VH-VL binders against NAD kinase (nadK). Designs and how they scored, part 101

Target 1, 268 residues: NAD kinase (nadK), of Syntrophomonas wolfei subsp. wolfei (q0aze0)
Amino acid sequence: MKIILVNNRFKENTEKKAQEIAGQLSALNVEVIIDNGLDEPYAGTVDFIMVLGGDGTMLRAARRYGQRAIPVLGVNMGTVGFLSNIEINELAEYLPLILREEYSLEARMMLEVAVFQQQSLLTRVFCLNELLLRSNSPRMLSFALEISGQKLEPYRGDGLIVSTTTGSTAYSLSAGGPIADPQLDAFIVTPVASHIINKRPLVVSPEREISLHLLEEREAIIGIDGQIKMDFGAENRVLIKRAPHPLLMVNLKAKPFFTSIDRSLQRQ
Below, E stands for the ipSAE of ESMFold2; O stands for the ipSAE of OpenDDE; V2 stands for 0.75 times the mean of E and O plus 0.25 times the DockQ between their complexes.

## First folded at step 4 (VH-VL)

Design y20 (framework fv_bermekimab; at its last look DockQ between E and O 0.01; V2 from the best seeds 0.00; counts 0 for: pae E 15.3 > 2, placed apart)
Fold by ESMFold2-Fast, scan of step 4:
Structure y20 (fold): chain C 268 residues (1-268), chain A 122 residues (1-122), chain B 107 residues (1-107)
Amino acid sequence: as target 1 above (268 residues)
Amino acid sequence: QVQLVESGGGVVQPGRSLRLSCTASGFTFSSYGVHWVRQAPGKGLEWVAAISYDGSNKYYAESVKGRFTISRDNSKNILFLQMDSLRLEDTAVYYCAKDRWLVQSPYGMDVWGQGTLVTFSS
Amino acid sequence: DIQMTQSPSSVSASVGDRVTITCRASQGISSWLAWYQQKPGKAPKLLIYAASSLQSGVPSRFSGSGSGSDFTLTISSLQPEDFATYYCQQANSFPLTFGGGTKVEHK
């Protein structure tokens, strides 16, 4: 059995804990690869991915490994989040179930983001939460949104978010988008500070293709899961569609999504 | 460099057929919708036909529907226009043009070929 | 089909003049209009798309405005290379249709 441990190098206690866990797993004849974010993703075959940290670390793991159809377990290291399933102090209790493959999997849709520049594919990126198009200056953007070949009226404002249902509680929520059951597959399209009063969030089929491009020369960026940033100009276009594979999240312990989000909303 | 080059124009007799070709280079042909636009001598531009990036959607002007067939070969970067039952009013320079987008939703044609002339003998 | 009407059909102008060309659609086309420039014996060149978006490499003296059914192309200070025929084209729905053209010629 080979396991990747994904951790955050810049939190000293998580790095030490990752090495400690790797030692424990090696003693059980499990081969361990540590991914602290500094190197390229591990290219070999693996059986399981264990993410040590908060939601940010899980988002990185999903971008790096989510398309490989490998079980991914989120282990919380003390910060509250939506993407972890168990706490670090529970790992020893659940480890026998992990090694015996006695767990259920929850599929979470991902986005495939293809960015073009001057008629050429510049890059393709996968993400779990969202793509954000936003102005990188005090000036608002003017941009076109197209859904499966249908041109919507031009948008004017600070930007737009295209989110998965998993991402509905992330930036899309902050921008006024709906809270979605992460068991549903859908794109959520949420305007950011639109200057057109009746531009509302849209919930559309995950089989739709969404495209964006600027209608005027402006300083803009594309953000992926709040972690990757790319310049975006009038000669760029982005195509967004459902990724070929969902992220397979390990479920060892029931985590009540609706009571968790309800509690979060009451915190003001 | 981004380029489109038409070929296949010439002198034909009414009622006959002709096939025009347009060869693309310098861009990812399979990612863009492409059009045929014609211009009769001394007249304005007339849109003729378009095909989506993957060939699944085809569109025609009413004047050519049922007589002309647009197709593409993405492996060879070639656009075609098969013109059947040619009429004297089909006399024109035929341009191929790349849409700025995928063509299911057109925006404007940013790259044009130099054109190929279709005309008639007695 | 959407009919596109351009006016005027021709305009005589001198270098430095402001030139305005109008285009009217027979039904609403939102902002989905493109403008092209064509010089004698040459293929058309895209100037403006989505009614007001300037194509890369096109001089800033060219501008477009309008929405719905009435559109305008403006050349703020005509240059020698701008003597040409200009066409509008609706990109709202198939079949695509062009205006009749406006020839900008020397006085």
Scores: ipSAE 0.182, ipTM 0.642, lowest interface PAE 4.8, mean pLDDT 89
Fold by OpenDDE, look of step 5:
Order: sequence, then C-alpha cells, then structure tokens
Structure y20 (fold): chain C 268 residues (1-268), chain A 122 residues (1-122), chain B 107 residues (1-107)
Amino acid sequence: as target 1 above (268 residues)
Amino acid sequence: QVQLVESGGGVVQPGRSLRLSCTASGFTFSSYGVHWVRQAPGKGLEWVAAISYDGSNKYYAESVKGRFTISRDNSKNILFLQMDSLRLEDTAVYYCAKDRWLVQSPYGMDVWGQGTLVTFSS
Amino acid sequence: DIQMTQSPSSVSASVGDRVTITCRASQGISSWLAWYQQKPGKAPKLLIYAASSLQSGVPSRFSGSGSGSDFTLTISSLQPEDFATYYCQQANSFPLTFGGGTKVEHK
C-alpha cells in the first residue's frame, strides 16, 4: 500500500505529525509520500490520501489529487471545519480499517474552472468549494452570466460566487447562499452585495455550464477556494462545469451533517 | 487602433450575386463575433447577419435567410457576406460591426466600419 | 421577433437642453439594450450598452436607464456635436432589432 500524507508546511505541528505518522506507517510496510505543498503533486500511483489539518489543507489536496479517483481522508488537527472525518487522536484507532480498506466513500462534486484570455485558455483548475469573481476596487462590477446558453440579466454588485454543494458552507454561506446537502450535486450561484435588492442565489443543475465575463472595463479578481488568485479583466472569461470526477472522501465514522451545522457555524 | 473596412459594394442587377468583404485590424479578430448591418437610403438600421467568434454559429434576419451567407476567415481577419438572388429592397449601405463578445450571445456592436454601398441598375 | 418602438421620431432642441429619448420593446429584454449615435454620412457609434453602461470615450452627459421593456437615453446638456440620429437596439436575442431612430435637430 502507498499513501500520500498531505499537510501544511506553514503549520509546524502538521509537519511534525506527518513525519511521525510516516514513521508509523513505514513500520507497517506502507510506502509513504509526504506532500506539504512545497513541490509539485506526486505523479505516481497511490492507494490512499490522508489530509492532516483543516479545510484549507483538504481544499489544496482536492485540487492536487481530486481528479485521480483516490480515496481522501480528512484528519482534523484541532481546527473547526466541515471536511474532516476523524480527529488526529482517533487515527490510531482507525488505522487498521484504512489498511484493510474497510471504509465507505462519499462522492463530492467538484468544479472544473476554465479561465480564458479572450478565447485562449489560461488555466484549468478542479476545485472542491467555489469560484469567486469580485471587484478589485471599492466600485461595483457589471457581470454577464450565461447558464447553458441562457443570457441572464446583467449582474451589478461586488461579485459573484459559483459554489459546489460542499462549498455551500464556505464563502457562499457568508454571502447569503443556502446551505446545501453535500450529497446533492448542484451549482450554487450566490451574488455578493448585489445592486439589485434581494437578488436570490440560484441552484443550478450540474448538467449545465456557467459562463462569466465582465461587461465594463474594470479590473476584478478571480479566487478559487480562497487559495488561488488571478487578475480578471474585460477580455477574460470563466467557464464552469461539473468536474468529470468527484472527490472520493473517506467515511470512517458517521458524521451527521445537519446536526453539526449549528455547532460548526458558531465556531467559525 | 481597432478598425473595420468594408469592400465589394457596387451596382448590380436584380437576381445577381455579390460578395462583400470586411477586413479587421487592431484587435484579435478570432476572439469576437461580428455582424452585418445595413441601412437603406434615408432609412433606419437593419440587422442582417451575425457569426460567432469561431464561425460555428450563424444567424440571419428573416429578410435575407436563404439568400445571404455570412462567413469568416480568421487566419486573414476577414468577414464575408455572400449575397445571392439580390432584390431591389436589398439596396443599402452595408456595415460590418464588431460585437463586444458573441461567443454565443450578442452584447452590442462597439466598432463599425464606414460601410459599402450596394445599389441596382435598371 | 422583438419589435423596438422608439419615440419621438424627431426632437428640436437647443444647445444646453436636456434631451430624452425612449425605446420600448415588444417583450422583456432585461437590460440588453444598446444606444447608438449616427451622424449624416457616417457609421453608427455605440454610446450605451447593457441599458446603462457608458461606452469608453463617450461623454458623461450621455446616460441610459431602464430595464425590462422601457428604456431611456438622456443627454443632460446638449452640445453642438450631439445633433444626430439616435437608435436603440435590443441585444437580448436573435434576430437583433433596432428602433426606428430619433433625429435630434436644431430648434
């Protein structure tokens, strides 16, 4: 068995723990690769990914490895979030199950985000939570939004979020989006401080495509999962689709989503 | 400087064909949709046809459908309008115009050529 | 097809006057309306897009408003170079259609 341990190099405790766990796994004849984000993603074949840290680390892991259909386990290390399944102090207990592959998987839809300069592709990213388009100034932006070829009314406001159902409890929530069942596949389109009073978020079928571009000659920012940032201008376009592969999240123990919402949200 | 220059207009007999051209410069032609718009003498503007950035989608006014064909050569930055079975009511100055976008949907025409005149002989 | 009704067909005004032109669509077109200016013997020039967005290089005395079916172009203080014919155009769906035009002339 070969396992990738994903941690955050800027969090010393996660680095130390990754080394410790790597030693333990090696003693059990498990091959281990540590990914702290410093290098490119490991390109070789692996059987399991263990994410040590919080939601941010999971998001990075998802972007780096999510398209490879590898089981991904979130191990919380004292942070509050929605994407971890077990606590670090529980790892020893569940390690035998992991090694025997005795766990269930939950498929989470990811976004395929393509950013264009006119008609030239700049970058394509798979992400677990959301794409954010926002103003780079205190001025409002004007957006063109198309959904499956349908041209909606121009949006005017500070920005727009296109989120997965997983991402519904992230920035979309702060912007007034609905909380979505993570077992659903859907896009959530949430306006950020719209000029139109009471502009409602949209829940959109994952079978549709979403296109965004600026109508005015102003500068904006594209944000992906709060970790990738790009300048976005009048000649740029974003195309958002459902990723061809979901993230396979490992479920070792039951974690009721709806009963934990209030607790999790109050702590953030 | 963004510029469109029409050519190919002239005097033609009814029932004949004419091909108009529009040469683009100063912008990435292949990234934008383009339109033909005509204006009869002393009359208003009439949209004629549109073509998407890659030529995959074409749109026509009912008045010209089946007779006119819009096309483009992105390698040469040229827009074409093949006009067949011309009628007296087709008399007009024909403008090519750049769309603000037009991947699939139009967003307005922000750059226009100076036009080329199509008229008919008796 | 979407019909665009523009009014008035002509307006006589003086320099410094406030000029208002209206355009009505036969059905809802959201904010997908453009305004153009055309001077005799010249090609049209885009003034306003998306109902209220000012095209780059256009003076701020021009403004557009409205959504749905009723739209307005306003020149806050008419200048000598503003005497021309103005057209509205819906960009909601194909076929694209123009209003009949409004000629702004000297009083």
Scores: ipSAE 0.641, ipTM 0.857, lowest interface PAE 1.1, mean pLDDT 94
Fold by ESMFold2, look of step 5:
Structure y20 (fold): chain C 268 residues (1-268), chain A 122 residues (1-122), chain B 107 residues (1-107)
Amino acid sequence: as target 1 above (268 residues)
Amino acid sequence: QVQLVESGGGVVQPGRSLRLSCTASGFTFSSYGVHWVRQAPGKGLEWVAAISYDGSNKYYAESVKGRFTISRDNSKNILFLQMDSLRLEDTAVYYCAKDRWLVQSPYGMDVWGQGTLVTFSS
Amino acid sequence: DIQMTQSPSSVSASVGDRVTITCRASQGISSWLAWYQQKPGKAPKLLIYAASSLQSGVPSRFSGSGSGSDFTLTISSLQPEDFATYYCQQANSFPLTFGGGTKVEHK
């Protein structure tokens, strides 16, 4: 068996725990690849990915490995987030099940994001939570949203979030979007500080293509999962689609989504 | 029109070197991963090497590792394959191919060159 | 390395026949599989990506299915231009690997 163990190099306790877990797995003749974020993603065949940390570390793992259909387990070392399944102190209890592949998988939709300058592709990335378009100055943006070629009335405000249902509890929630059941596949389109009073959040079929561009020159940015940022101007367009493959999240411990919402939000 | 054109193939002797080139046009070359794929006469396709969009990551089949070097010049839209220590088993038509996204993705190789033949005098 | 086992190695068929080609990966590759068509003296041409998505400009008589380790390419009604060799290819892990090919020949 080969496992990738994903941690965050900049959080000391996750690095120490990752080394301990790697040692335990090696003692069981499991080959372990540690991905602390510094090296390129491991490109070889692996059976399982274990993410040691909070939602941020899971987001990086999803971007790196989510299209490869490898089971991904979130292991939390603190306050329970929305993307972890078990606590670190429970890992020894569940390790035999992991090694015997006795667990279920939950599919989570991802975004495919392509950023263009004129007709040239600049960047293509995958995303688990959301794409954020926002102003990078005190001035608001005027921008166009098109959904499968259908042009909505112009937006004015600080920006726009296009999220998955998994991302509905992240930045989209803070901007006034709905909490969505992560088992649904959908885009959630949430305005950020809209100056136009009639712009409500939209829930959109995952089969749609979403595009964004500015209607006047302004300093803006595109944010991906709150972790990747790039400049965005009047010469750019973004195309957003459902990614070809969902993230396959491991379910070892029942975690009722709806009863956990208040607890998770209170601890963040 | 999107196209890839290989050049630099020919007849060589074992143990010598050859450099293949692939010139890209009609698309933003620097946005995509690119591959070399070869096909021995009468045989199937064999992946040889790949290079990321900015050239920072290079990947090789085990059969060519240490002997072949993939590289790219994004300012000139050219992909290269430097082939050293050539062996008889390297006889093939060599294709360059554009990935639709990254060098490791589910989208496949959507644009292929016509190929350039590498053979040995024997 | 992921071995791709393609079968059959050859198919004799007539125009109008339904042709099915199978590709099996030695390990799970999710939907990271592409199908290519190659005619003699020509470069390969992408038909199907992500196991089941039809490449632009490819006739709808071609379809792909499967996930994990077992995949199929189906030609619902063979046309004269479909006599060719077909290859599957996985992109789940390096080294990228192709199946051995299936030659579809005229009876």
Scores: ipSAE 0.000, ipTM 0.444, lowest interface PAE 15.3, mean pLDDT 86
ESMFold2 (binder alone), look of step 5: mean pLDDT 93; pTM 0.954

Design y21 (from b1 with heavy chain D99E L100T Y101F Y103G D104S S105W G107P S109G F110M Y112V; framework fv_bermekimab; at its last look DockQ between E and O 0.02; V2 from the best seeds 0.00; counts 0 for: pae E 19.2 > 2, placed apart)
Fold by ESMFold2-Fast, scan of step 4:
Order: sequence, then structure tokens, then C-alpha cells
Structure y21 (fold): chain C 268 residues (1-268), chain A 123 residues (1-123), chain B 107 residues (1-107)
Amino acid sequence: as target 1 above (268 residues)
Amino acid sequence: QVQLVESGGGVVQPGRSLRLSCTASGFTFSSYGVHWVRQAPGKGLEWVAAISYDGSNKYYAESVKGRFTISRDNSKNILFLQMDSLRLEDTAVYYCAKETFYGSWSPYGMDVWGQGTLVTFSS
Amino acid sequence: DIQMTQSPSSVSASVGDRVTITCRASQGISSWLAWYQQKPGKAPKLLIYAASSLQSGVPSRFSGSGSGSDFTLTISSLQPEDFATYYCQQANSFPLTFGGGTKVEHK
């Protein structure tokens, strides 16, 4: 058995805990690879991915490994979030079940984001929460949104978010988007500070292709899961579609989404 | 240099056929939708037909539907208009024109035009 | 089909004048309208797309406005090279349709 432990090197105490867990797994004849985010993703075959940290660490793990159809377990190490399944102090209790593969999997859709210039692919990335298009200056953007080749009325404002259902509680929520059941597959398209009256969030089939391009030359960026930023100009086009593979999230114990989000919103 | 060059126009007899060609250079032809637009002598512009960048979608003006066929060869950077059952009302300069934005099946505007090729009829 | 009506059909103007041309669609086309300039014996040149977006290389004296069914092209200070015929074109849906044209000629 080979397991990747994903942690965040910027939090030094998580490195010590990762080494401790790696030692425990090695004692059980499990090969361990530690990914602290600084190096390229591990290229070899692995059986399981254990994410030690909060939602941000899980988002990084999903981008790096989510398309490999490998079980991914979120282990919370302090900050409350939506993407972890167990707490770090529960890991010893659940480890035998992990090693015997006695768990269920929950599939979470991911976005495939392709950035083009003249049909030349500049980059392709995957993400779990969302793509954000936003102005990188005080000037508002003017841009076109196409859904499966259907051209919508132009958008004028600060930007747009294209989110998965998992991402419905992230940036999309802050911009006025709906809360979605993460077991549903859908794109949620949420405008950011639109100057055109009555631009509403859209919920569309995950089988559709969504594309964006600027109608006027402006300084803009696209953001992926709040962690990657790329320049975006009038010469660029972004195509968003459902990624080939969902993230396979390990479910070891019940984590009721609706009561968790309800409680979070009342404390917000 | 970005350009489109039409060819194949000439003098024809009513009821006959003509095939127009438009050769593209200086841009990635396979990335853009392209159009045929005609203009009768002393008259305004009339849109005739369009084809999507990948050739999967074709569109026609009602006046030419069933008589004209638009096609493209992306490997050779050539757009075609096959004109069958020609009528006197088809007399015009025929322009080919490129869509402004790449990778789209939706129209926005035509930013590059050819010089035009004249189609006219003998009495 | 969406019909595009331009007015006026012609306008007489002098260098330095402000010229306005209007275009009306028979049904709503959002902002999906382009404006073209055509000089005698030449192919049309794109000036404006998406109702108000200025094509690169086009002088700032040209501007477009409007949405829905009513649109305007404005030339703020007419120059000698601007005497030409202008066309609007809806890009909302196929078949695409052009307006009848507006000829801007010398007084």
C-alpha cells in the first residue's frame, strides 16, 4: 500500500504531525510519500491520499491528484471546514478501516479549466470549488458568457464565478449564489458586482460547456480555488467543462451537510 | 498579414452553378467562423451564409437556402460557397469575412474582409 | 427574421460636424449589434461590435450606444476620411441581417 500525505509546509506543526503519521504507517508496512506543496505532484501510482489540514489543503490536493480516481480523505487539523471527514484525534480509530478499504466513497464533480489564445491551449487546470474572473484594476469588465454555444446578454461589472456544487459555499456564496447540495452535479454561475440590472446566478447542467472572453481590452485575472492566479486579456478565452473524473472523497463517518451549513450560517 | 482572398466569380447564365473560394492567410483559419456576404450593384449588404470554426454548424439566408452550400477545408485554409440554380437576383459582389472572436459558435461581428468577387449574368 | 431599419438613409455634413445614425431592430437583440463603414469600391470595415465596443485601430471619435431594439452610432467630429456609407448588423441570431445603410456625404 502506498499513501500520499498532503500537508501545508507554511504551518510548521503540521509537518511534525505528518512525520509522526508517516512513521506509524511505515510501521504497518505502508509506503508514504509526503507532499507539502512545494514540489511537483508525485508521479507514481498510489492507493490512497490523506489530506492533513483544512479546506485549503484539500483544494490543493484535489487540483494535484483529484483526476487520478484515488480515494482522498480529509483529516481536520484545527480550522473547521466542509471538506474534511474526520478529526486528527480520530485517525488512530479509523486507520484499520482505511487499511482494510472499509469505507464508502462520495463523488464530487470538478471543473476542467482550459485557457486559450487563438485555439492554442496555454494551460489546463482542474479545480474543486470555482473559477473566478475579475478585474485587476478599478475599471469594470465587459465580457461575454457562452453556455453550450448560446450567447447571453453581455456582462458588465467586476467579474463572474463559475462554481461546482461543492464550491457553492465558498466564493459563490459571498457573491450571492445559492447553497447547493454537493451530491448534485451542476455549474453555478454567479455574477460579481454586475452593473447590468437583474443579472442573477444561474444553475446549469454539468454537461454544458461554459466559455468566457473579454469584449474590451482590460486588465483581468482568472483565479482557481482562490489559490492560483493567471492574467487574462482580450486575446484569451477560457473554456470550462466538467472534469473527466470526480474527486473520490472518503466517507468514514456521517457528516451531515445541511445541519453543518445551517449552523455555520447562523454563526456567520 | 491577415487577409482573405475570394476567387471563382464571373459571368454565368441563369440556372447554372458557380463555386466561390476564399483563401485565408496570416491567422489560424480553423479557429474562426467565417461568412459570405453579398452586395448587389448600388445596393446594401446582404448576409448569405456562415460556417462555424469546426464546420459543425452551417447557416443560410432564406433567399439562398436549398440552392447554396457553404463548406470549409481547414487543412488548406479555404472557404467555399457552392451556388446552384443561380438567379438574376444573385447578381452581386460576394465577400468572405472572418468572425471577430475565435472558438465561438456565436456571431459577434466581422473584422477581416476579402476584396470581393463579382458574380453577374449574361443576357 | 430580425429586420434592421436605419435612419436616415443619407445625411449631408461638413468636416467637424457631429453625426448620429440610428438603427432599430424589429425585436430585442440585447447588445448584439455591430457597425461597419464602407467606402466606394471597398470592402466594409468593422467599427464597433457588441453595440459599444470599439474595434482596435478605430478612432475614438466613433462611439456606439443602445441596447434592446434601439441603437446609435455617433461620430463626434467628422473628418474628411469619414465620408462613407455606414451599416448596422444584428448578431443576436441567425440569419444575420444588415440595416439598409446610411450614406454620409459632403454638404
Scores: ipSAE 0.626, ipTM 0.836, lowest interface PAE 2.1, mean pLDDT 91
Fold by OpenDDE, look of step 5:
Structure y21 (fold): chain C 268 residues (1-268), chain A 123 residues (1-123), chain B 107 residues (1-107)
Amino acid sequence: as target 1 above (268 residues)
Amino acid sequence: QVQLVESGGGVVQPGRSLRLSCTASGFTFSSYGVHWVRQAPGKGLEWVAAISYDGSNKYYAESVKGRFTISRDNSKNILFLQMDSLRLEDTAVYYCAKETFYGSWSPYGMDVWGQGTLVTFSS
Amino acid sequence: DIQMTQSPSSVSASVGDRVTITCRASQGISSWLAWYQQKPGKAPKLLIYAASSLQSGVPSRFSGSGSGSDFTLTISSLQPEDFATYYCQQANSFPLTFGGGTKVEHK
């Protein structure tokens, strides 16, 4: 068995723990690769990904490895979030199940985000939570939203979020988006401070394609999962689709999503 | 220079199939949605089909749904229109056209058109 | 489907004349409207996009206006090369639809 431990090199405790766990796993004849974000994603075949940290680390792991059909376990290390399944102090208990591959998988839809510039694809990213288009100034943006070839009325506001159902409890929620069942595949399109009062978020079929572009010569930014930032201008287009592969999240411990929402949100 | 060149038109019998091609050059073909638009002799323009830049989305006019298939080979910069179960009312010059702006779709019309290829029927 | 009603179907004009063509959509299409010029035996040529944006290389005598459902193409001073058929096209949603066309003919 080969396992990737994903941690955050900027979080010393996660680094130490990764090394510790690596040692333990090695003692059990498990090959371990530590990914602290410093190097490129490991390209070799692996059987399991263990994410040590919080939601942020999970998001990074998802971007780095989500396109591959690899089970991903979130191991919380004292943070509050929605993407961890077990606590670090529970790892020892569940390790035998991991090694025996006795766990359930929950498929979480990811986004395929394509940004175009000058007639070419600038970048393509898979992400677990959301794509954000936001003004880079105090002034509102004017931008066009298209859903499966349907051009909606121009949006005016600070920006727009296109989120997965997983991401519904992330920035989309802060922007007034609905909380979505993570077992549901869907896009959530949430306006950010829309000029139109009460402009409602859209729940969109994962079969549809979403595109955004600016309708004015303004500078904006694209944010992906709150971790990737890039400039976005009138010469850019962004296209959002359902990623070809979902993130396979490991479910070792039952976590009732809906009963834990209030608790989780209050802690954030 | 940006160019589209249609081919494959000709004389066919009703009920037969025909495959049109459109070869693109001078631009990044894989970054643009493309369309088929036809024009019957002495008539107006009729949108036929569209395909997104990566081929993931396809749209058809009701008049050709179930009979026509739009596809593309981005590696070869070619757009296709497979026309099955052809009818007399399908008689037209068929144009391929690109979206004005890159991305999946653009609300800015079609800025480049091919010369068209004629599809007619024999009795 | 969005129906585009173009008017008039034909217009007789002279060089120097102001020509106005109207296009009405059966429903609101914001500014997602394009205008094309087509000469006999030739492919359509994009003139105006986004209702009022002039395509590169198109003479300034051509202009587009309107939003929502009513749109207008104007040729401020008709030139000899402007005798052609003009089409509007909604780019709001699929299926894309064209107007019936307006033939600008010699008076």
Scores: ipSAE 0.000, ipTM 0.503, lowest interface PAE 10.6, mean pLDDT 91
Fold by ESMFold2, look of step 5:
Structure y21 (fold): chain C 268 residues (1-268), chain A 123 residues (1-123), chain B 107 residues (1-107)
Amino acid sequence: as target 1 above (268 residues)
Amino acid sequence: QVQLVESGGGVVQPGRSLRLSCTASGFTFSSYGVHWVRQAPGKGLEWVAAISYDGSNKYYAESVKGRFTISRDNSKNILFLQMDSLRLEDTAVYYCAKETFYGSWSPYGMDVWGQGTLVTFSS
Amino acid sequence: DIQMTQSPSSVSASVGDRVTITCRASQGISSWLAWYQQKPGKAPKLLIYAASSLQSGVPSRFSGSGSGSDFTLTISSLQPEDFATYYCQQANSFPLTFGGGTKVEHK
């Protein structure tokens, strides 16, 4: 069995714990690849991904490995969020179940994001929570939203969020979007500080293709999961689709979403 | 600080033309769509024409289409209305007005208006 | 063209009165409606855009409501400076059109 162990190199206790866990796994004849974010993602065949850290580390793991249909387990190391399943002090208890593959999987929709300059593809990334388009100056944006070729009335304001249901409790929530059941597949389209009172959040079928571009030159950015930032201008267009594969999140311990909403939001 | 000032109004005889100007100051004129709106004596407001921030799109009321031409010079911060084939119903105060928000089209109304210039069609 | 029908044509009112003006579009215009105030000899002044968004510097006694085809401007407590003519304007589609106006007059 081969496992990727994802951690955050900027937290010293996380690095030590990753080495300890790698040693424990090696003693059980498990091959371990450590991904601390410095190197390119591991390209070889892998059976399982273990994420040591909070939601931010999980987001990076999802971007790197989410399209490979590999089970991903979130292991909390101090901050309860929406994406961890077990605590670090519980890992030894659950490790036999992991090795015997005695767990269930929950599929979480991801976004496929393609950014163009005119006709040239600049980048293609996947994300678990959201794409953000926002102004990078005191001036508001004027931008166009198309959904499957249907042109909506122009938007005017600070920006727009296109979120998964998993991302509905992240930036989209702060911008006034609904909390969505992460078991649903949908886009949540949430305006950011719109000057139009009747531009409300939209819930959109995951089979749609979403396109965004500026109608006038402005300083803008595209943000991905709050972790990747790109300059965005009048020569750019972004296309958003449902990613080919969902993130497969491991469920070892029951974590009822609806009864835990208030507790989870207090930590975020 | 933000202001629009119309000029070029006057008395016009049948068959003559007139060119109105609107000078903008205190804001980035080239970022906003601008409009002409008129008001006949004792009557309500009538939208006349609009031009996008870069001049690429122009729109006209049916009553003036083919007779009036809207244009702008962004290097000089001036909006124009060329009025050809004037008629009695063109007698009005003509206002220029700025769209409230930046963009090629903004459905948020017009927040800055000039004081108006009177055009009188005289027989 | 979208016709905007404004009612009433005039209102006689006293300082302190609540004044309500309605505007009806001949077809749906979502929320793309603006309200203007015009005093004699002056240019129109924007009060409300997008049906209910109050323009900067406009007193809070002014409010707008509605969506689709039926819209309302309300002055909660009329002040002496509010005697004026009020216009609605659709900004949904070209050509843009104004209502016929409502003159608010001293009783």
Scores: ipSAE 0.000, ipTM 0.386, lowest interface PAE 19.2, mean pLDDT 86
ESMFold2 (binder alone), look of step 5: mean pLDDT 93; pTM 0.954

Design y22 (from b1 with heavy chain Y102W Y103F D104G G107D S109Y; framework fv_bermekimab)
Fold by ESMFold2-Fast, scan of step 4:
Structure y22 (fold): chain C 268 residues (1-268), chain A 123 residues (1-123), chain B 107 residues (1-107)
Amino acid sequence: as target 1 above (268 residues)
Amino acid sequence: QVQLVESGGGVVQPGRSLRLSCTASGFTFSSYGVHWVRQAPGKGLEWVAAISYDGSNKYYAESVKGRFTISRDNSKNILFLQMDSLRLEDTAVYYCAKDLYWFGSSDYYFDYWGQGTLVTFSS
Amino acid sequence: DIQMTQSPSSVSASVGDRVTITCRASQGISSWLAWYQQKPGKAPKLLIYAASSLQSGVPSRFSGSGSGSDFTLTISSLQPEDFATYYCQQANSFPLTFGGGTKVEHK
């Protein structure tokens, strides 16, 4: 068995914990690769990915490895989040189940984001939560949104979020988007500070293609999962569609999504 | 009105520990990354540490890596900096600073700052 | 680490003067630069972000320009409240780094 341990290179205790876990796994004849973000993603075949950290570390793991259709387990290290399944102090209890492959998998859709400069593909990125188009200045954006070739009335405001259902509790929620069951596959399209009073979030089929481009030259950025930033100008366009493979999230412990989100919205 | 208020500074001995706090009000604390920036007496600004809006990502300057730990409590709107193995070179006013953009990505600008809390050493 | 070098370290100016402060990055940082004003005994205040975007509530006499490695902050007509120290900050990558500061002094 070969396992990738993903940790955050900037967290002080996660590298030590990753080394401890790697030692324990090696003692059980498991080959371990540590991905702390300093190197390129491991190119070889692996059987399992264990993510040590919070939601941000899981988002990075999903971008690097999510399209390989390999089980990914989120192990929380004390931060409250939605993408981890077990706590670090529970890992020893669940490790035998992991090694025997005695767990269920939950498929989470991902976005495929392709950025063009006119007709030339500049980059292709995958993400678990969302793409954010935002103004990088006090000036509002004027931009075009197309859904499967159907042109909508121009948008005017600070930006737009195109989210997965997993991302419904991230940036989209704060911009007024709905809370979505992560078991559903859908795009959620949420305006950011729209200048048009009644622009509403859209929930659309994951089989649709969404494209965005600016109608005027403005200082704008596209953000991917809040972790990747790209300049976006009127010469650019972005195409968003459902990624070829979902992220396969390991479920070892029942995590009640709706009671968790309800509790998070309460200030108690 | 956005307000950040630091506390916990004082006089410490070299090698000891100190914990700074920053209490936030007037904005949705859980939606913004927050930072610690310090300034030694008569010197310029030095970025120290950052924590993402949800607490999942933490960043440190090389000078404090392995000695300082940043954390936050979103239910109480409090940012912390645990400072271990303090050195004379850590003498500074420590400011709490808020990200300009909600749910910030990698570009960090500080639109609001606290008044600062002084950390100094006795003999 | 990206080193930020400001020049001059200090400038003597009179009310009504045009003041220009420069900031150089040791490597390319695109437009990911901010400018701050700090008055004695006070916390810094954001003036400009993304090299040229004026922060809400900041007077229009302040402007920023530049991209890549060379940046400038300009105060078109210095006012009495503008005597302060100014800092640039790169926002391109961690660790975040500040320039050494430029003190705008009377006379």
Scores: ipSAE 0.000, ipTM 0.397, lowest interface PAE 15.4, mean pLDDT 86

